# VHH binders against q9y6x5: the designs that were tried, part 22

Target 1, 379 residues: q9y6x5
Amino acid sequence: LPPKLLLVSFDGFRADYLKNYEFPHLQNFIKEGVLVEHVKNVFITKTFPNHYSIVTGLYEESHGIVANSMYDAVTKKHFSDSNDKDPFWWNEAVPIWVTNQLQENRSSAAAMWPGTDVPIHDTISSYFMNYNSSVSFEERLNNITMWLNNSNPPVTFATLYWEEPDASGHKYGPEDKENMSRVLKKIDDLIGDLVQRLKMLGLWENLNVIITSDHGMTQCSQDRLINLDSCIDHSYYTLIDLSPVAAILPKINRTEVYNKLKNCSPHMNVYLKEDIPNRFYYQHNDRIQPIILVADEGWTIVLNESSQKLGDHGYDNSLPSMHPFLAAHGPAFHKGYKHSTINIVDIYPMMCHILGLKPHPNNGTFGHTKCLLVDQWCI

## First folded at step 17 (VHH)

Design hb10
Fold by OpenDDE, fold request of step 18:
Structure hb10 (fold): chain B 379 residues (1-379), chain A 123 residues (1-123)
Amino acid sequence: as target 1 above (379 residues)
Amino acid sequence: QLQLVETGGGLVKPGGSLRLSCVVSGFTFSSYHMAWVRQAPGKELEWVSTISGSGGYEYYEDSVKGRFTISTDNAKNTLYLQMSSLKPEDTAVYYCARTEYKYSGEWTPFDLWGQGTQVTVSS
């Protein structure tokens, strides 16, 4: 019987929430499994890019999902929530669910993980749900567990995605203890529901489960705004993505655009594409625009409209506020083990190992997760 | 036969309270994100509050936080907005509408509206 793995993402779950709030269900999950306290995600720290990095093991420049909004100058195509279904955007990499789906006597399932409702390399999961934020966690969970339990060929890899605490984090900010406490309690209850459901179905002991997130959340304020319109006329560029990492497509000479922006704010770094710091691994892709603007933590890039968000993400991936966590349980994992940190791209080779899949070339390091696994020697 | 019908509006003095209702027909509100929006005379449409029917997550505009409460009654398939400590600035036509949260952290445009109910706060 092939190993099974369920990958769960709670969008925008900042790692230090575990230290500042109570999670009785998640703590029980961790107690019976493993915890990675901090996961260093990829730059930019946004939803589409990081979710794809988790399942490909690649930096954004390599898998080609470089932002939530993208533009390809050659094809003149745009990527956003409204048009994320074109395989063109996804085909620069092979996500693990495709690899798994192509195996004999195996199939993949997905409940609204980004990209799972798109045929990538002409392959789509046998079971998937189109993205709809209004679908309950219960319904998503019911479908996933049904597929894991009753499918033929058997579902051996499944993904489950949930939009909280991201939505609430954006609205309230991560420092709103009252509102975030309420929201995070709900999240913990959902984890309780997940565990209970798995136990009820007899899956708990045999299913490997990873609970993680794509990014954290930082506190924003109306007092920390960077208005681009004060620095450059909008007729001189096309805005591909805005905050906190703006992607700028010049309509005039690139140098002129750069010069107008370079001193726009002391709280924003302006990079020509070739000057983007190497540590971001965010240069070698044509979908990265000629100029990017990177706001400091907690600062928001705006045009003439004030931001309604009190929390945001997408900032430097070295910032702790941008880091999610990883918890896992199942036959592949130790019990009661805690690890300090891994890179988000390290998750992919680990999952491949658990599933017995040959990984595609990736940027992850299997050695970083060896201590989490029962079949590996931990140095 | 999708329909939203708002009621409960009226004239109230500053500091007063009103409870708006939105009766949902043709679908189950718990399967959607339901919102209240308002439009004051000469002003643009303004978002007020949203509730996720699937989980009961609530979101409020800053100006109404602590004063307004969005809620639902599953048995009646009805959305509510309890308004307290009303201010003249709250004067507007209030609409019930549907929306959805996107991967990017943005909200979709509203795709279904009611006829609205007038709320007037005046001394």
Scores: ipSAE 0.890, ipTM 0.956, lowest interface PAE 0.5, mean pLDDT 96
Fold by OpenDDE, second read of step 20:
Structure hb10 (fold): chain B 379 residues (1-379), chain A 123 residues (1-123)
Amino acid sequence: as target 1 above (379 residues)
Amino acid sequence: QLQLVETGGGLVKPGGSLRLSCVVSGFTFSSYHMAWVRQAPGKELEWVSTISGSGGYEYYEDSVKGRFTISTDNAKNTLYLQMSSLKPEDTAVYYCARTEYKYSGEWTPFDLWGQGTQVTVSS
């Protein structure tokens, strides 16, 4: 029987929520499995890019999903939530569900994981749900578990995506103990539902399950705003992406635009594309614009508009507030083991190993996850 | 075919309470996020509250937090807004609308609106 793996993402689940809030169901999950306390995600720390990094093992510059909003100067195409289904944007990499789907006697399933409703390299999961944020977790879970249990050929890889606590984090801010406690309790209950469902179906002991997230959340404030209109006229550039990492397409000389922005705020770094720090691995893609602005943690880049968000993400991926966690359970994983940190791109080679798939070239390091796996030696 | 119908508006004194209702027709209520928005005379549209169709998550504008409660009755296909401790500043036409949460963390523009119901808070 081929191994099976369910990858679950709770969007915007900041790693230190585990320390600051109670998660009885998740803690039980961890007790019987493994925990990585901090996962260093990729820059920029946004939803589309990081979810694609998880399933490709690639930095954003390599898999080509470099932001939630993108522009390609050659084709003049735009990428956004409303235009995310063009394979053009996704085809610079091969996600694991495609690799799995192409294997004999295997199929993939997906419940609203970013990119799973797009034919990538002319391949789409045998089972998938179109993204609809109003569909309940229960319905998503029911579909995923049904496919895992009753499909032919059998589903051996499945993804499950949920929008919380990201939406609430944006609205309330991560430091709102009252509201976030309520929200995170609901998330923990959903994890309880997941575990219960798997047990009821007899999948719990044989299914590998990874619960993770794409990024964290930092506290924002109306007192920490960077207004670009105070620094440069709107006619001089096109804004491709705004906050906390702005992508700037100059309409005039790039140097002139840069010079107008470089001293705009002490809480914002301005980079020419070629000067973007190497540690970001965010340079070698044509979809990265000529100038990027990176706000300091907790600062918001705005135009002549006020931000309504009390929490945000997308900042420097070295910031702990941007880091998610990873928990896992199943026959491939140890029980009661905790690990301090891995890189988010390390998840891909681990998943490939679990599934017996040959990984595509990637930026992950399998050695970083060996201690999580029962069939590996921990070095 | 698709319709939202608001009711429950009226005149109320400061500190009073009102309950607005929005009946949905032509689509499955639980398949959408539902919101209340309001517009006062001479002012821009203002978002008030949203409830998720996916799990009953509630979101509120800061000015109405603790005073307003959004809820749904799926059996009746009805959205509610319980308003308490009403203030003159709450005077507006209140609309119900449907929306969606996007991967990017943004909400989609409202694609369906009701006709609105007038709420007037005055001594």
Scores: ipSAE 0.812, ipTM 0.926, lowest interface PAE 0.6, mean pLDDT 96
Fold by ESMFold2, fold request of step 18:
Structure hb10 (fold): chain B 379 residues (1-379), chain A 123 residues (1-123)
Amino acid sequence: as target 1 above (379 residues)
Amino acid sequence: QLQLVETGGGLVKPGGSLRLSCVVSGFTFSSYHMAWVRQAPGKELEWVSTISGSGGYEYYEDSVKGRFTISTDNAKNTLYLQMSSLKPEDTAVYYCARTEYKYSGEWTPFDLWGQGTQVTVSS
């Protein structure tokens, strides 16, 4: 029987929620499997880029999804929430579901993971749902389990995406204990439902399940705004993305634009593209604009307006508040093992190993995840 | 044709209750998030509450939390707002509106609005 893997993301699940809230179902899942307490994600710590990094093992500069809003100067194309289906944006990498379903006697299934409703390299997930945030977790799970049980060729890789706790984290902020407790309890109940469903269908013992997230969340405030319009007239640049990492395309000499911005706020770093810190791995792609502005944690870049978000993400990927967790259970994984940290790009080569796939060139390190796997020695 | 029709407004005493309904035509709740938005005389629009059509998420503005309950009946394509412990400052025209949540963490602008129903809270 070929190995099977279900990859689940709960968007915006900050790693320390596990310590600060109760998760009876997730803790039971962890008790019988593995936990990575902190996953260091990729810069910028945004949803589209990090979900693609999980499934490609690549830094954003290498897979080409460098932000939630992008501009390509050669083709004049824009990428956004309302315009994310052009394969042009996704074709700089090959995600794991494409590699998987090109193998003999294998198919892939997807319930709303970013990119799975796009024909990447003319290949779309064998079974998929078009993105619609109103579709319940139960319906997504029912489709995934139906496909895992009933498909020819068999589904060996499946993925499931859920919007919470990201949506609530943005609306309330991670420090709102009452609202976050309610939301996180609902998420834990969904994890319980997932495990129960897999057991009822006879999948639980032979399916590998990874539960992870793309990023965390930090508290924002009306007291921590950076008013970009107070520092530079908008006629001098085109704004490609705003907060907390602004992408600036100069309309005049870029050194002049840089000089107007460099002293805008002590809570914002201004980088020429060539000066972006090497540790970000965020420089070598034409979609990264000539100037970026990086706000300090909890600061919001605005255009002379109030922010309505009380929580945000996208900040420096060294910040613990930006880090998600990873939990896993299944025949490939140890039981009761806890690991301190991996890089988010390490998930891809681990998944390829579990599925018996040859990984494409990537930035992950298989050795970082060996301790999670029963067929590997830890050192 | 796409349509939202609000009903259930009226005059009520402080501390009283009303149930607003929004009947949807031309689309189904399972594909959208729905919201209640209000406008008091001479004031700007104020968001009240949002729910997914499937009922997975419910969000409330702080001043109505614990007093108002948003809900759906997907079989009837109807959105509800149960309002309790009403105060004079709840006096407004109440609109239902349609939106979506996106991967980026942004809500789309409300793309479909009802005509509104008047709620008046007065002794």
Scores: ipSAE 0.437, ipTM 0.756, lowest interface PAE 2.7, mean pLDDT 92

Design hb10
Fold by ESMFold2, fold request of step 18:
Structure hb10 (fold): chain B 379 residues (1-379), chain A 123 residues (1-123)
Amino acid sequence: as target 1 above (379 residues)
Amino acid sequence: QLQLVETGGGLVKPGGSLRLSCVVSGFTFSSYHMAWVRQAPGKELEWVSTISGSGGYEYYEDSVKGRFTISTDNAKNTLYLQMSSLKPEDTAVYYCARTEYKYSGEWTPFDLWGQGTQVTVSS
């Protein structure tokens, strides 16, 4: 019978939450499976880009989802939370659920993973839920398990997305131990419910399950604001995205805009597109604007106003605070193994291997994950 | 007909307690995120608290944290705000409102509002 995989994301789950808070259910999951302690994600460390990198194995410049807010100057199209369904934005890559369900005798299911309710290359997930953040984890799980158990052709790849701890991390900041402890306990209970449901339905021993996240979270403060209005007049540029990586489309000579911004704050790096550090792999897409501003960790770029967020992400992907974890359990995975780090783009070729799929060209390295897998030699 | 109706406001002394209710009709509020928002005399609207409609996740403005508790009763289609240790600064009209959380980490503008209930904290 074909191998099955469930990919689960808890948005904004910073890797060191696992060692700084109590997770009895997640720790039991890890004990019987594998842990990658730090996953190095892609720049910018935002939700849409990193979720798409997981399922394509590509850097943002290569898959075309380069931010949570984007503008295309040729078509005049805008991408945002409320305007994310145009396939134009998603069609620069082929996500794994599309590849999977085009195989004979296979289908894919999705509970709210970014992009799964979009017809990418005229193909939408075989079973899916339209995004609605108010739908409970229990309902998402019920749909996923129903589809995994009762579909013909069988669902062999499924995704499940949950908005926490991202929302609480933004509101309270990762250093608010009282509030984050409460939130993270509830998330651990959801992981317990997931495992219990899979056991009750007879899926637990033969389903591969990956629990991961897209990014972490860093502490912000009203004392760490960068006020763009104090440095440059609004009339000189169009703001495509603001913080912590601002995307600036100049309305006047771009060197003049750059010069007005370059000394705005010692806590912000200002890059012309051609000068963006190569290690970001964030240059070679028309959706990346001519000037970007990259705030230092914990700093917030604002337009002469306060910020209501006490935690944020999107910063330099070398920062440990931006890194999620990965845990996995199932017949493909070793038991009780801990691995220090992989790149988030490495998850895609690993998943393709587990499912017996030929990966599309990608930036991941299968060798980085082979020690997690029972059928591979670890050297 | 989508409707939110707040009740439970009134006059209380500093240090006192009060419970606000918001009865929802025309939709199942457990499918939405619900919030309390207040407006003090002469001030702008201020977000107070949000709860996921299916329960389990609560968010609080810093000045009310530890004093106010948001909750739901899905059987009654009702949102609550339990307020304790009330201060004169909590005097406001309190509204319940509907929102949702987006992938970007942003909350949508409130698309449905109640009429409000007055809370007055004074000696």
Scores: ipSAE 0.491, ipTM 0.800, lowest interface PAE 2.2, mean pLDDT 92
Fold by OpenDDE, look of step 17:
Structure hb10 (fold): chain B 379 residues (1-379), chain A 123 residues (1-123)
Amino acid sequence: as target 1 above (379 residues)
Amino acid sequence: QLQLVETGGGLVKPGGSLRLSCVVSGFTFSSYHMAWVRQAPGKELEWVSTISGSGGYEYYEDSVKGRFTISTDNAKNTLYLQMSSLKPEDTAVYYCARTEYKYSGEWTPFDLWGQGTQVTVSS
């Protein structure tokens, strides 16, 4: 039987939640599989970009999903939650489900993974659910497992997406132990449901399952605000994205805008596009705006009329608070093995290997995940 | 036709309790996130609470946390807001509405509202 892989994302699951909270189901999952304690995600550490990095192995500058909100100056198009289905935004890369589906006797399925409801390179997932946050995990899981079991050609790659603990993290902040404990328990229960469902269907032993996330969450506060209106008149720029990484499109001379912003706050770095640190791999794309503002961890960039969250993400991808984890189980993976750190782009070549797919050029390093795989030598 | 109908409002003394109901017609509320919002006299609309249509997640505004409980009855297609320890500052017209959580972490604008029910907390 061809290898099968289910990729599951719990949005905003910060890596250190595993150390600070109890996850009996997830721990059991890990015990029978592998754990990567920290996954260094891509900058910016946002949902659309990082989910696309997982399935493409590319930095954001390469796959073209550079934020949750984007603007293309040439076409004058906007990307956002309300407008995310235009293939224009996704076609700069080939996600793994497309690669998989183009193989003989294979199909892909998706339950609300970002981009899966879009025809990318004229290929849309054979099975997919349109995004609806109100659809239960159970229903998503039922659809995914049905497709994994009953599809022809067989579904060999599937994705499953869930919005928690991100939504709660934003609302309560990650340091709210009472509320986050409740939420994370629910997440663990969902993992229990997933495992139970797979066992009941006889999929558990043969299905490779990866449980991961796109980013973590940091604590924000009303006392840590950066008000741009105090530094620059709103008429001088268009805001493409706000916090914690603001994308600025100047309406006047870029240098003038930069000069007005560069000293706006000691807790915010201001970069001209060409001066963005190389380590971010966030420069070589036209969709990155001429000026970006990067708030320090826990600081929120605001306008006078803006609302505030108690938790947020999108910060420097070197910050541990931004890092998710990766756990995996299945015939491709060792049992009881823990690994310290990988890059999020490393997941793609690993998944390609598991599925027997030729990977597209990517930024991942297969060597970083070899120790997770039973068929590889651990270096 | 799509309709939300709030009931249960009234006059109550400080420290008292009320249970608001929102009956949904024309759609299944489990397909949406359902919310309570309120508008006090001379104030802007304020979000109070949201419940996921099927995920069982509840969200509360800080000022009502621990005092208010949002819940649903699927069989009745009804949304509830149990309010306890009511305060004068809770005085408002309470509306039920539907929304959705997005990838970006944003909530969609409410696209359907009830007529509202008046809650007055006064000694």
Scores: ipSAE 0.829, ipTM 0.933, lowest interface PAE 0.6, mean pLDDT 96
Fold by OpenDDE, fold request of step 18:
Structure hb10 (fold): chain B 379 residues (1-379), chain A 123 residues (1-123)
Amino acid sequence: as target 1 above (379 residues)
Amino acid sequence: QLQLVETGGGLVKPGGSLRLSCVVSGFTFSSYHMAWVRQAPGKELEWVSTISGSGGYEYYEDSVKGRFTISTDNAKNTLYLQMSSLKPEDTAVYYCARTEYKYSGEWTPFDLWGQGTQVTVSS
C-alpha cells in the first residue's frame, strides 16, 4: 500500500510552549520521531492563510487566501468565516488533498481543516467533516482513523484540525501560566489519545503523522492599543480586516487616507500596497487592499466598539511569538532528531515526497526538510 | 422545540453562593459551546462564562474568575453556573445561551437563549 500521512494542527500552538510548559505525551512523540523547533510561517500569521500555505507550499499572495477576511473589488465578494465556501477564494491554488486524489487512485480525508469542505478545482475531499468547533477531538479522531482504515480507494492523506490552544490563548494570553498550563495539559492529553488510538489500531509504526500549528500567540494588553478612530473618520474607508494587520479600502483618495494614517501610532507601520516589504511576500494579489496597517508585536488595532484580547496573532512572521513547531513520527522520519528551523511552505514538498506525489509549483524548499527523512541525505 | 430554561436565581447576601441551572431541550448542549451572560438594569449585556461542548474548556470573564464555575451534566442535558463570593455588582438577569468558536478566533453571536433568571445580591 502507498504511504499514508496524517497532518494534525493544533491552532495557535506557539513553538516555545514546548520549552515553557510540560508535554509528556508530545515529548514521547518527539523522542520517537523528529522535531522542528521553529516553523517560520507566512505573513499574515492568521488561520486561513497559514493552513492553506501548509497544504499548498505557497505564500499568501500566491494561493490567494490572504486573510481571514477578504474582499474582492472586482466581483465585490467577501470572504469570512460565514462565507468561506465559494471556490472562487480557493481556486488560485491546488491543495495537497486535491493533488492526492487526482494524481493517484487515492482518497483524502479531513476533520475540519480549512478549505477541505470546499470543491476546489471541482474536487472536494473524499471524506470530510463540516466545521463545528463543538465536535469532540475523539469524534474527529474516530472518523479520521475509520477513513484511514476502511476506505476504497484508500485514504492516504488525512488532516485533523483542533481549535486549541488558540481560543484559550486569545482569552488568557500566552503568559498566563496558570490557565495556559491547564489548557496545554489538555492538548498534551489529546496527543496521548491520538498516539494510543494509533497503537490500538496497529497504525503507529506504519502511519506518518505530522503534528504542527499555523501560528503562535503574543501577549496583548489594554495598555497597548491603537485606536484607529482617533486618526481617521470611518466614512473615509472600508475596513476589510482589523488587527493586528488592518486592510483598508479607501472611500476617498488613497493618498489622503494614507496621510491620515501614516503617523497614527509609533507602534504601527502603514504601507501602501506597492510599498509592502518584499520579505512578507504579500503584495502580488488583487485581494490585498490598497493600504495595510501592521501593528507592532503585542499591540492591538481597535475601533471604539472593539474588544481587546489578551493574546493575538497575525503579526510579522519573523517574530518568534508567531512561530509554531512541527513534530513528526512514522516510517518516513528519523527517530530522535531535532532541527532548528524550517519555513512553513517547506512542509508541502516534504508531504508530497512522502506521499509520492508530484508537487505543484510552490515556494517551499525540499532541501530544508531532508534531515528529517530517512530516505534522504542530510548535510 | 429548542428551548433553554434558566433556574436557580434568587436573593442572596454578599459573600453568598448560588447555583444556576440551564435545562436544554431540543438539542444536545455537547454539540455547542454554552455560555452564561448577564444583564443588569440599565447596563449592556455582559458575557460571563463559556464552556466547550467538545472538551470541557472553560472561559471566564475576568471579574468572575475564581468565583464562578461553569459545568455541565450530560445525562441531564443541563448547564450550570456555580457562583460563590457573590458581590452586589453581580446582580443581574442571567441567561444561558449557545455559541460557536470560529476559525478566525471570533465567537458567533448567541442564537438561542432562555428567559433568564434573576440574581440579586444585596445586604
Scores: ipSAE 0.892, ipTM 0.957, lowest interface PAE 0.5, mean pLDDT 96

Design hb10
Fold by ESMFold2, fold request of step 18:
Structure hb10 (fold): chain B 379 residues (1-379), chain A 123 residues (1-123)
Amino acid sequence: as target 1 above (379 residues)
Amino acid sequence: QLQLVETGGGLVKPGGSLRLSCVVSGFTFSSYHMAWVRQAPGKELEWVSTISGSGGYEYYEDSVKGRFTISTDNAKNTLYLQMSSLKPEDTAVYYCARTEYKYSGEWTPFDLWGQGTQVTVSS
């Protein structure tokens, strides 16, 4: 009977929502399992990059998904939310569902996790749903549980992705207590439904479940805009990505573009690629553009327009507002244990251990997660 | 034939109520986010409300929050907008429209529109 794992992401779930809002169902899940209060994610703190870091254990420079919008100068390919299916973008790493289903007598299932509907290294998840944000959580869960119970070879690794609270966090901002309380209550009810469905189907006792997220959310304001058009003419560069980390491909001398931008705002750091702080682990990939602009928390880079976002993410990964949490339950995990912090890249080697998989080379440290696991000495 | 047809507009006094309907044909209702968008005379289009096709999440423009309720009836392939406490500034042509939400936090442009229904709030 091989070990099984379900990995669940609620997009944009800021770690301190757990302290600031009521989650009776999630708190019961935590009390019966483990909690990591803060997960330090990877820079930039965007959705595609961080979801891929979870399943590869790699920094963005190493797995190649370096932003939600990318350009490759050699192939002249563009990556975006509406153009994300080319395996070219994903093939610089091997995600855990590929490694898992290539094992004897194993398959993988996926409901909407970024990349699971792409044939990465000519391998697509054995069971998957094409991405569609309008598909209900219940339908996603029904498919996942059906595949976990009824597949040959058996599904041993499954993923489930949900777009909230990210969508509401962008719309309202994390400080809108009325709207966020309503949204987060709905999410807690979905977690309750998840646990109850797994119990009803006889999966709960022998399935390991991780509930986590890719990043948090910070409050934005129309009073905190950085107008890029006031600093530099559009003709001097190609804009690959805008806010809060702008990716700038110069059309003229790079140093001249840098000099025009460096005095643009005291609330923005301007980096030549070679000067990007080492702690970001964000230099060594051709998809990282020659100049990046990093806005201060809560500031928005715009092209002479108002911003309609009241919440955003993508900022410096040292910011607590950018950090998600991790909770887990199942036979591999202790019960009633709380842990302060891990790195998001540590999740991959832990998952490989639980599944009995040989991890590919990665940036995670298995030792950081040992205290969560019943089969490990904590120190 | 992909089609959105709005009904239920009319003349209503300030403080009154009205229910708009949008009948959907030619596509799976639950596969998309559906929205109401309005245009007052001589003004630009203004987003009003969006609901997921599954009916799990609803989003409202600030000026209509607490007064308008978006909903769906999957058995009838119908989107609704229940409007209460109507004000003269709610006077507009109301359109239903189709969209999607993406991983990056972006909404797609509305790719299918109805013909609109007139709502007039006046004595």
Scores: ipSAE 0.419, ipTM 0.739, lowest interface PAE 2.5, mean pLDDT 92

